# Designs tried in a protein design chat: VH-VL binders against q9usg8r228to453. Part 19

Target 1, 226 residues: q9usg8r228to453
Amino acid sequence: IPESAEWMNHLLEKVWPLINPEMFSSVADQIEDVMQASIPSFVENVRVASLDQGSHPVRVVSIRSLPSGEASESFSEKQASEAEHKDEPEQQRKQFYNFELCLAYHAKPVEDATSTSARASNLHLRIVFYPGIKGTVGFPLPIWVEIKGFVARIRFRCELMPEVPFLKNVTFSLMGLPELNVSAVPVAEGGVNIFGLPLISKFVNDAISAAANEYVSPKSMTIDLS

## First folded at step 5 (VH-VL)

Design s44 (framework fv_ecleralimab)
Fold by ESMFold2-Fast, scan of step 5:
Structure s44 (fold): chain C 226 residues (1-226), chain A 125 residues (1-125), chain B 107 residues (1-107)
Amino acid sequence: as target 1 above (226 residues)
Amino acid sequence: EVQLVESGGGLVKPGGSLRLSCAASGFTFSNAWMSWVRQAPGKGLEWVGHIKSKTDAGTTDYAAPVKGRFTISRDDSKNTLYLQMNSLKTEDTAVYYCTTEGYDFWTGTDYFDYWGQGTLVTVSS
Amino acid sequence: SYELTQPLSVSVALGQTARITCGGNNIGSKEVHWYQQKPGQAPVLVIYYDSDRPSGIPERFSGSNSGNTATLTISRAQAGDEADYYCQVWDSSSDYVFGGGTKLTVL
């Protein structure tokens, strides 16, 4: 009897490198907007040049089914629904399939951290800082930010429909802020003061956490598939 | 009105076995996720394990102290939940409650909305 | 393993406000449920999702959850509120976790 998460992890290993990085542009833009709002007085501008998943995939630690169908409504929602819709025919009521995923990411060690090729195998961000005061144009400082690891718990509600494609929409929500560890490293060229790297790592970690907070319960996002 | 009635509790020696039953009425039992929660005399509440509805694969999960020793099952035709307890220890002495699980999708929480009156299991030599 | 901490006992005068706390690391990021257990009786859900009330629970019962502390507040305490109160969360590493319980005495 195979474990439910094993085949999913095998699929992720094969599919992960094939994902078009452009699909992450909206996430990169949101991280950039949060960083721009938080830049200190000695930084004029910050840009997320890229967010790239690399070749090393996330891992599904667990998948947990949750009550489905009409039983998926919370106690408060069920009370309200029964009061408002007691005359509705059965076929007009919504049907759901619900589940929860626990995802983990752990970057692979790289022997030469200054190698662009070696670093690109892990999930990473390329960020450019423009030092200076408002109204001046500073020298661009490119920084490579590696995602060392994260743990995230995500709930999915799938609304079913009788017509093809049978899946009307998917709503997801993060069950708390992901545990996140990032590390800033200098690019192979350019020369960056090593004393600034821990400060940059913290700044980026805080920005990613703030961006993720836009999807933390009770906040959610719905994708319409019909 | 939702009713949960536990039965099968009693005195058993360490290493023994006992099976508890919970008769459910007043709701659609087959759709409900069901849990067992215990309470040692004069102590607090402790989750034992649960069983999902058949629609949700009918799988079971257990708390670490009972995993491998206790088995939860259900008979939807009889609206009855069971807890089979094997290799009982003195630490298993408690009132065992049958509960229904509520669900809150948006907050990622699970809670216990209805409880039975409980049945006492005493493990003593 | 995740742990919830409650005070052993809380006293309140008739008609006054009682507050029962539930401490946990970053508990404000979790949703807290509260149960009332009167002597010789089964627990009853009185608050879920930090602050929602089930049908039949009076508005005197309210909840909050922030930082490392969740709080059950019982306004205009009545003799019938005397009971043990338990907080509960779901945690990915520990499943269902209960606090140790707080005995509320109405003087």
Scores: ipSAE 0.000, ipTM 0.455, lowest interface PAE 10.4, mean pLDDT 80

Design s45 (framework fv_ecleralimab)
Fold by ESMFold2-Fast, scan of step 5:
Structure s45 (fold): chain C 226 residues (1-226), chain A 125 residues (1-125), chain B 107 residues (1-107)
Amino acid sequence: as target 1 above (226 residues)
Amino acid sequence: EVQLVESGGGLVKPGGSLRLSCAASGFTFSNAWMSWVRQAPGKGLEWVGHIKSKTDAGTTDYAAPVKGRFTISRDDSKNTLYLQMNSLKTEDTAVYYCTTEGYDFWTGTDYFDYWGQGTLVTVSS
Amino acid sequence: SYELTQPLSVSVALGQTARITCGGNNIGSKDVHWYQQKPGQAPVLVIYWDSDRPSGIPERFSGSNSGNTATLTISRAQAGDEADYYCQVWDSSSDYVFGGGTKLTVL
């Protein structure tokens, strides 16, 4: 049965602005690597200067408990556990707690679209493109990329342990590619032809989607807490 | 609470086709890995195949004796599991059980938690 | 092609302990599950993951698994325990494999 997420959204509203942006450096580097591998022939280099969550938080649409306990162990994990403990008089099996979150993000409208400070309230990327056309080297082209919205479904598997803090590790996976909408705007006057912005928006959207695909089931990421 | 009700069994000639249905209730069907297990009269249990949950893309796997002849599908809007049996042989005569594996996050479990009552399929001339 | 071997039948006296074996190559490295089937009824899971009991299964039922043999143990056997018992494993080359079944008779 789905559970109420209201208390969690209340907590996120208070905690969101306090998250250190440096915690996203790994994600920013992954997006940068994907972009670098996909740059058009007329661009020599691309850099993600920052990934910042802003002050407007993501929202938890729903939280759902999944079957938990020893049954959540994968076949390969069961085989490894059995091999490790087959000679023990009594086996100690792993304990898991599993749940699914549906997350949604919708950027808030900004009254002054030309104000960088105002736009910084929403989730955004700062990207620098380095043009490199045969015989002509351009100056750096800074682009502001706003995340207009996304919807993501994420599963979490928490391995429990008897000792404090009682949580040994957390494994997460995306249950499909997130729905994603981004918008690119210029940061410097005279630096960008406005007709190039839709191409840049598509390029960045595709790169973020490709980076996210590295965490789509059956792929996962595990964070060790002990 | 959990109920699985099979239907569609009957008598068919060798080479014929049958479609079995399994109506599920009492659990979130779309999250469950579902299996078919059969038992020939007076014989033991034999796994036929399964279909993974909606979250795991609904992929299917089959036991060697039925691969290429049987197809498993599901309709999550109706909470129903199906087994389409083509090119039936006398060796396919059995009670067919609908079972749930109980989706456990990444992969299903490797045991069969809940079973239906079964439906008899007889392949005879 | 992975195979599980069970004795065809086992007899036990009322109140005594029955032991049903399931033989397989290196079965101790696999997780074994056990099902009880009474005549005209669907199978019921009685032991999963070598030794765990589902809710509603009495403590008289226990399991073990080591080396080449897994064992289902039924202590203080009752008339109602008379049934066919099947072991089952998952194997990477054969998927889900069932043993041939053992008829338990309570004398």
Scores: ipSAE 0.000, ipTM 0.409, lowest interface PAE 15.3, mean pLDDT 78

Design s46 (framework fv_ecleralimab)
Fold by ESMFold2-Fast, scan of step 5:
Structure s46 (fold): chain C 226 residues (1-226), chain A 125 residues (1-125), chain B 107 residues (1-107)
Amino acid sequence: as target 1 above (226 residues)
Amino acid sequence: EVQLVESGGGLVKPGGSLRLSCAASGFTFSNAWMSWVRQAPGKGLEWVGHIKSKTDAGTTDYAAPVKGRFTISRDDSKNTLYLQMNSLKTEDTAVYYCTTEGYDFWTGTDYFDYWGQGTLVTVSS
Amino acid sequence: SYELTQPLSVSVALGQTARITCGGNNIGSKDVHWYQQKPGQAPVLVIYEDSYRPSGIPERFSGSNSGNTATLTISRAQAGDEADYYCQVWDSSSDYVFGGGTKLTVL
């Protein structure tokens, strides 16, 4: 039975607008790298100017505790731990706390699509395309890309330590590619041909999915907090 | 696969009451936002109200014509949605559809992805 | 309250392209969803968030949304496409709003 996520959603509502967008810079850089590798011949360059969370929060659909303690170690990790601590007391062995989060994001409707402030309420990217044909460079074409929604299932393994702050590191992994829907909108009325927006939305969606694939199980990322 | 089955419709006199039920299966009901949408004979679709999942505060919202007369509730242990209809008027005569919101994880909760077959409510003397 | 306007009926010849419009003030800033309803049946979602198709919906169905008009486009129309079509948006003042519906006749 998963624990109620109501308390966590209350916390997210309070802290979401306070998160520094720079925390997403590495993700933005990875999306930019994927896009740059995939641009068509009539585009010279592409840049992700920002990835901002807006004021509308992600919600925790569920949180579920997984088997924790020493038994949560993978076979490889267990072998390494046994080799390092074969002559040490059991109390010196690694301890883990493991859990799974299911996150969902749903953008809220925007009443004025030409307003930067109104659009900035939702999770979004600002992308700049530099059109160019056979080595010619055109003027920058800025595109606002709104994240309409996503669903992601993420597992976390927290390594505990006896000293403050009691949390040594956190390893996370996506349990499959996130379900993702994005929509490209023009920065200014008439700035982009509307027939091109679905192609841009698909291009960006594919790039975000490819970037996310770098964190899909069995791949993981570890953040060292000690 | 996803199934929604409405029941409880019938003939009722003006000022009367009815309780509609919607039995859900094939998805995690407790995570879903649920709506009621009605359609008067030969007319278009009209949203009646919805109830959010407990994870999203479990709140209800209603269309202006039914506010104060209709109450939406859910029983997650039985995977069942309810619509309590009080002080019924002839204008409430319609097929009532049970619908899910936001079960398709690609989008927000502002569209209706799965619909039941509907149950007819006739308010007449 | 927010209102959506649809033509009462649209006719299309077999194999040709039908276009059904949905008018609303600044509708291009909203996500528009489209439902198909055949006589005696429940509505079926055919387009969500302006242009995306649910699984099982043919690629002949497409959508667009800009300015004050959203459009559902049905290419290579078939007899089985004959139905009522409804557009729908969410609005902060009116919650869920449906258009009046358009009857598509395939000739």
Scores: ipSAE 0.000, ipTM 0.399, lowest interface PAE 19.7, mean pLDDT 79

Design s47 (framework fv_ecleralimab)
Fold by ESMFold2-Fast, scan of step 5:
Structure s47 (fold): chain C 226 residues (1-226), chain A 125 residues (1-125), chain B 107 residues (1-107)
Amino acid sequence: as target 1 above (226 residues)
Amino acid sequence: EVQLVESGGGLVKPGGSLRLSCAASGFTFSNAWMSWVRQAPGKGLEWVGHIKSKTDAGTTDYAAPVKGRFTISRDDSKNTLYLQMNSLKTEDTAVYYCTTEGYDFWTGTDYFDYWGQGTLVTVSS
Amino acid sequence: SYELTQPLSVSVALGQTARITCGGNNIGSKDVHWYQQKPGQAPVLVIYYDSDRPSGIPERFSGSNSGNTATLTISRAQAGDEADYYCQVWDYSSDYVFGGGTKLTVL
């Protein structure tokens, strides 16, 4: 029947602010690479200065178990594989724990929109544009980009091992492109034309979506923990 | 050999109800995700809905045209899949196929390995 | 909602190569499956995951998928290949989506 995620959300609310932002550096680099490849000729360079999760957490909408055993096999292959490997000792056969998470994020309304500290409570990016001729150092134009919300469906394949820490590796994949809504926020010392903010929001939204597409099924990423 | 045998089709009036059964053999039914796919006379294939294994919470999903009217269930002790059709409309007239779903980790169940021969449901006054 | 487009019919001469297309927005990023349906019979899976062949399907059947078009290729066409062919994908928003089907006529 339906699986509850309430306990995970309570835990995530406590843990979220404690997550080291440096853990998101690879994601920030991927977003920067996509943006750099897409800048127009009148912009020399673009940098993602930071990707910070803030204090307001993502929510786990649902969690569900996926088929036990060798989830990478087709149904017909799985039937044949079960017959062929039935006599192998459990310790010598790979053990997997597979699950799917549906995550949702909704930014908290900012009580004081002019406060940098108040803005920092939400998931955000700090981006710096360098206008000018490519190959020439330009003056930085800092832009604050808030993630207003997203919905993502992610699958995890955990390979287990008998020794501590019992988890050999984790593979994850996105089940389609996340639904994503971002907004460029004015900053006092960064000159941003109000009429340009929707274009910047679209540019960043497209870049994040393109970066995410590198992890969309059948593409995946594996993290070795052993 | 994997075999799927549908039964329960027939003539029914608009607004009526009908229950289809699918008897499965030749594979471990309890581990399989099962779908219903229909085909109106002279038309193409249309997915109706599916039911996951009990290991995967036994949840169901339905195509928009049948949501709220059709219910899929399974009896693993009898290796049988069911489709309960309520509030039938003339546009529900079709051959209904019972199918097994192939599974890939990255996309989940996303194709249909084995098909039954189908059972005809005619909704007419 | 995601949609797939197939030509209504394709003709091929005996012994020649038939190509049946399946169009979809960015379909190259999806896994495409193909079914063969002969008159009065249930569909049969002939290609899955773009290019893989199930046991019992002859090597004459092959598939490809890139950009906005997936293609089912039937080499050395035989009279017995005459059937309706359907492409199918799974989509996060639309679940299982079938193309409208293509009738293959072997001349």
Scores: ipSAE 0.013, ipTM 0.474, lowest interface PAE 7.9, mean pLDDT 80

Design s48 (framework fv_ecleralimab)
Fold by ESMFold2-Fast, scan of step 5:
Structure s48 (fold): chain C 226 residues (1-226), chain A 125 residues (1-125), chain B 107 residues (1-107)
Amino acid sequence: as target 1 above (226 residues)
Amino acid sequence: EVQLVESGGGLVKPGGSLRLSCAASGFTFSNAWMSWVRQAPGKGLEWVGHIKSKTDAGTTDYAAPVKGRFTISRDDSKNTLYLQMNSLKTEDTAVYYCTTEGYDFWTGTDYFDYWGQGTLVTVSS
Amino acid sequence: SYELTQPLSVSVALGQTARITCGGNNIGSKDVHWYQQKPGQAPVLVIYYDSDRPSGIPERFSGSNSGNTATLTISRAQAGDEADYYCQVWDDSSDYVFGGGTKLTVL
């Protein structure tokens, strides 16, 4: 992988609006679980109704190749690999291709901020809060949460295989907590703001950061492509 | 234990050339990314350049002040790193350190975990 | 180009806590590594990835990194801690960037 990110940004710009929002469902579920565990006493329930990428893409700031091949296997992974081979004289040699991406997102300004369609062009969450005491069912209070920006550094380890498609799995990890800035607004005109928008923004920011922390190094997620 | 031993430093006139060597032991040299870092007398540390492992194509990168004048190479059969310095300037006067880039994929590869004792290069007429 | 700023010198009394700062634009989003260099010796890695300690480095050494400032903290300072300390980050525009160094004097 060359150090230039220009071609990747051109590709992301074309592909971003075509990504199925359903692909973010697992992330949305994790954010919802964290929020549910952290709700205050005056909120009975919370749901993440959707996590949509909008039409404005994330940008690859940089891409950097990392040491690859067999040498890339960590000590813990090497121990696990060796334990899996009962026939120790036979060694399964794993081949890796490793790289790091620095990603940045900055929401684009919208001419009509009161337009739901205009706001939907940016990365956003739709969250429903249910005010009330636990054990009762409150009425829904929908909140629009725009991701104003983030900066994340992610490492990818690709395990190669000799047969097509030559890519066995991909593992990723965040190299520290992402910098994150979110903004929350009620979607209903004249709605009662019983929480205060800055408090809601902090609550959502903290929940997303806590969810992201589950993927911060040395924690990782592996996607099997075989 | 990991050991890095630099050699080849000395006095050279401006415009001259000098080749530094770094003998490595105690780790798998062929898998390591290797860097040169220098320090002018009484000054701070300054990265010079690095060379990637053969698995990563053995490519090199250099800091702007030395680009086009210095060349980094390696001989994996001898566990030795080299720095060829051409068109030397008085500003190149420094102790030159050989160092390994830390390697654990999940903790990163962008720090210097082992350092040699350094070798002094003096560029003076 | 990316730049790291360190104070030229810091003094600490024997047995007290020293704090050495490393300033950089949004440095909290980067991984900061710290090196100790004693007179006439090669640098030694004492903290990597903001707060991790290499094997053999005493627990008296700790690190933190948030916002625009990373900090190396040396608790229960000893005479042997007297040295120059350098912070270092990776930046895509500048590759490896070192701070100017801070001389720690143990009184």
Scores: ipSAE 0.006, ipTM 0.479, lowest interface PAE 10.6, mean pLDDT 80

Design s49 (framework fv_ecleralimab)
Fold by ESMFold2-Fast, scan of step 5:
Structure s49 (fold): chain C 226 residues (1-226), chain A 125 residues (1-125), chain B 107 residues (1-107)
Amino acid sequence: as target 1 above (226 residues)
Amino acid sequence: EVQLVESGGGLVKPGGSLRLSCAASGFTFSNAWMSWVRQAPGKGLEWVGHIKSKTDAGTTDYAAPVKGRFTISRDDSKNTLYLQMNSLKTEDTAVYYCTTEGYDFWTGTDYFDYWGQGTLVTVSS
Amino acid sequence: SYELTQPLSVSVALGQTARITCGGNNIGSKDVHWYQQKPGQAPVLVIYYDSDRPSGIPERFSGSNSGNTATLTISRAQAGDEADYYCQVWDSSSDWVFGGGTKLTVL
């Protein structure tokens, strides 16, 4: 009888809507910073008002264990680790548990595509553009950006420790840029030039990809649990 | 390579019943939302109904003209979609297509809407 | 119920640009999909979510959606583009809705 990832997906379906959107604030801030650096001359500011996961969950496509120990370290981390501990006893060497996770997301057709609130069931961003030239005060142009889909491969390195809770830190890294599709729609009726929406969709897609590139191997992020 | 093959069409009298089957291959059927779409001779396409994947609770929705008369079901172990048609009317005469809905990340393909060759259902006295 | 309106037919000269419209109340706020159907064949998806192309569909096919009109544009028309074209949207009151179809003739 083969082991199935379906139980994880059933659990994720129930838990997904309960995740506090504030947990994504750091990701939203990174996306905003990238957008600010790339805004065209006719836009004075851009703000990511929120990043909300909705009620439709990501799917776990696969999970697999990777070789344990020092071989799983990134090139820079491995060099630093060897330099730091070259003279230490082998029994003091770091121990790791490593695994790779493949996640996929696909937005569902909404019950009423004319309703931006109905679209809240899918993973989305609310973005505010402030059109204007340097020195003028822009007016807010709110845009709803739906994440149509993505595929991401993420590797995790868990550093083990002999004392409870046995987990010292977790490092994650993307194994390449995620595949990503986004779609932009206006929030305010008659408030935005709809002909600009494809350009906004591309701009947001490029910004999210650029933000994700900060975590593409050999780059990583470490969360200290000690 | 995605393939959908419909079968079970034929001639039936008004008030009769017929069951259509759609054999699927080339993708992870259990992850896909599946639809039935019909086309009356010389007319346009009309959506009949769909069934969601088991991970999405396997719920069904139907177009108003067929609601209460048609039932969609699936057998993931056989990669087969079914359409049970009851209380058939002359207006139900059409070629019936099975289709996929949305994006299947298991196959690594972009969003697609694959269609079978269709099966003809004729309701006539 | 929600209705989509397409012209019955559109003609285009070889190598020129064809435009097929799909009219619907506030359709610009909906996601529009387009299908191509050749005689005796099953429909084929050519555009999804207003403007995206499935793998294998030439760059000559593009889509837009604004206000009350969505448009399928076929640039550098070829004889093999002659077919019926259908637009499709989701609506809460009508579920999936197809347009009546447009016959494209390449002259």
Scores: ipSAE 0.000, ipTM 0.379, lowest interface PAE 20.1, mean pLDDT 77

Design s5 (framework fv_ecleralimab)
Fold by ESMFold2-Fast, scan of step 5:
Structure s5 (fold): chain C 226 residues (1-226), chain A 125 residues (1-125), chain B 107 residues (1-107)
Amino acid sequence: as target 1 above (226 residues)
Amino acid sequence: EVQLVESGGGLVKPGGSLRLSCAASGFTFSNAWMSWVRQAPGKGLEWVGHIKSKTDAGTTDYAAPVKGRFTISRDDSKNTLYLQMNSLKTEDTAVYYCTTEGYDWFTGYDYFDYWGQGTLVTVSS
Amino acid sequence: SYELTQPLSVSVALGQTARITCGGNNIGSKDVHWYQQKPGQAPVLVIYYDSDRPSGIPERFSGSNSGNTATLTISRAQAGDEADYYCQVWDSSSDYVFGGGTKLTVL
C-alpha cells in the first residue's frame, strides 16, 4: 500500500472510535428486518439491540480512480431547436468524479474475554432472541455477535456542483457481496444452548449478506449532501 | 505462559483400561473448556471428547467411536484434566493430546488454541 | 456426517506461494481454523476464524473461506514451513471435524 493509503488509515484510526453508533441505526434496522423474516418457528421475535463499530477500524486496502467526466442532462422541455444557432448548449451538464474503495476489516483477538470492554473493541452486534413455543414466551436470550472480518469493494459516484462545498451528492454501490465472517457468543448466564451458536453465526451472517445485497450493483444508494 | 503436560500413556492389551492426566498451568483452568484429540501413528487428527467449565454446567461430549467407553473429568482444585479409557481396542492406538478450546477461554465449539506434547497409548496383544 | 477434504500433499519452491485447500459443503458459512504440525511435535494453531493470526504467527500466513472451499496461503515459503497442515470446523451434527491433512514440501 502506497504512502497515501497510510495517511487515510491513520485518519480512520483516529476517527473510528468517535463515530456515533446511532449513525448505523438504519443498517441495524435492515439487518433486524431480514432476521425477523427468517426466524425459526421456536423463536417469537428477534431484535438488534446495537451495532457498534468498536475501537478497531476498517482498513483501506486500495483506492482507485474510475473514468469520470461530463454528461448532458436529460432534456425536460423538448428536443434541441434545429432552427436556432447554438454554439454552446444551454442545457445543464452534470460533472462526476468516480472512484472505488477496497475495504478490509479484521477483528483483534480478545485477551480477557470476561471483559466487556475488551470484547467491545471489535465491530459487533448485540442481538436479542425471544424464544416462543405455542404462545409461551421465554426469557430474552442476548447474543454477542462479533464481526470477525469482511472485505468489500465499493464504488462511489460523486456529483459535483459549482457552489461550495462543490459536492452535491454521493451514490455508492457494492461490487458484489462482501466477504463476511461473524461469530456469536452468549452474553448472559443460564439460558443459552451453546450448541446453537454456530447456527446463530450462520443465521446472522446470512442476514447481513441479505441486507448488503440491497446495495449490490446494479442497486445503489444516493446521499444528498446539498 | 500456558502449559499442558500429559501423562499416563503406555502399552495395554485389548479390553484393558488406562487413565490419562493433563496438568495445566498459566491460565484460569476452571474457566476453560478442555478437549482430548488423538492421532494414530501416521494418520490425521481426530477429536475424542471435551468437558465444559463448571460455569457451563461441566457437561461432557464424546466422539461416536469412544462414547460409552471413555470418560472425561476434571479437578479444578488441581488444574488437572483426565481421560479414563475402558474397553480399549487396537483402533484406539494413538498419541493423545490435551487441548484448550476457543479464542475466548469461556467459549467452546471453536478451535484448539493450546496443545500439550501428547502421550502415546499403544493397544496391542 | 460432515467431511473436510484436503489434498494429500502440496509442493512449493523456496520463496514462492503455497496454497492448501480445505473442501466442505457450504464451508463458507463455517469458521475454519488451521493447524501446523511438524514431525514429532504437537499441532500449533496458525489461523483461526478463517483468516485471523495468533500472536507469533508470521504475516506470510493468511486464510480465506468462501463457498465450498477454504484456503490457507503461505507466502514466501521457507524451509521451516515444511509440515502437515490440518483444517478444522465445528458442525452441529458432527462436532469437531478435521481435514485429513496436507503435507507441505518446500523444494
Scores: ipSAE 0.000, ipTM 0.395, lowest interface PAE 23.0, mean pLDDT 78

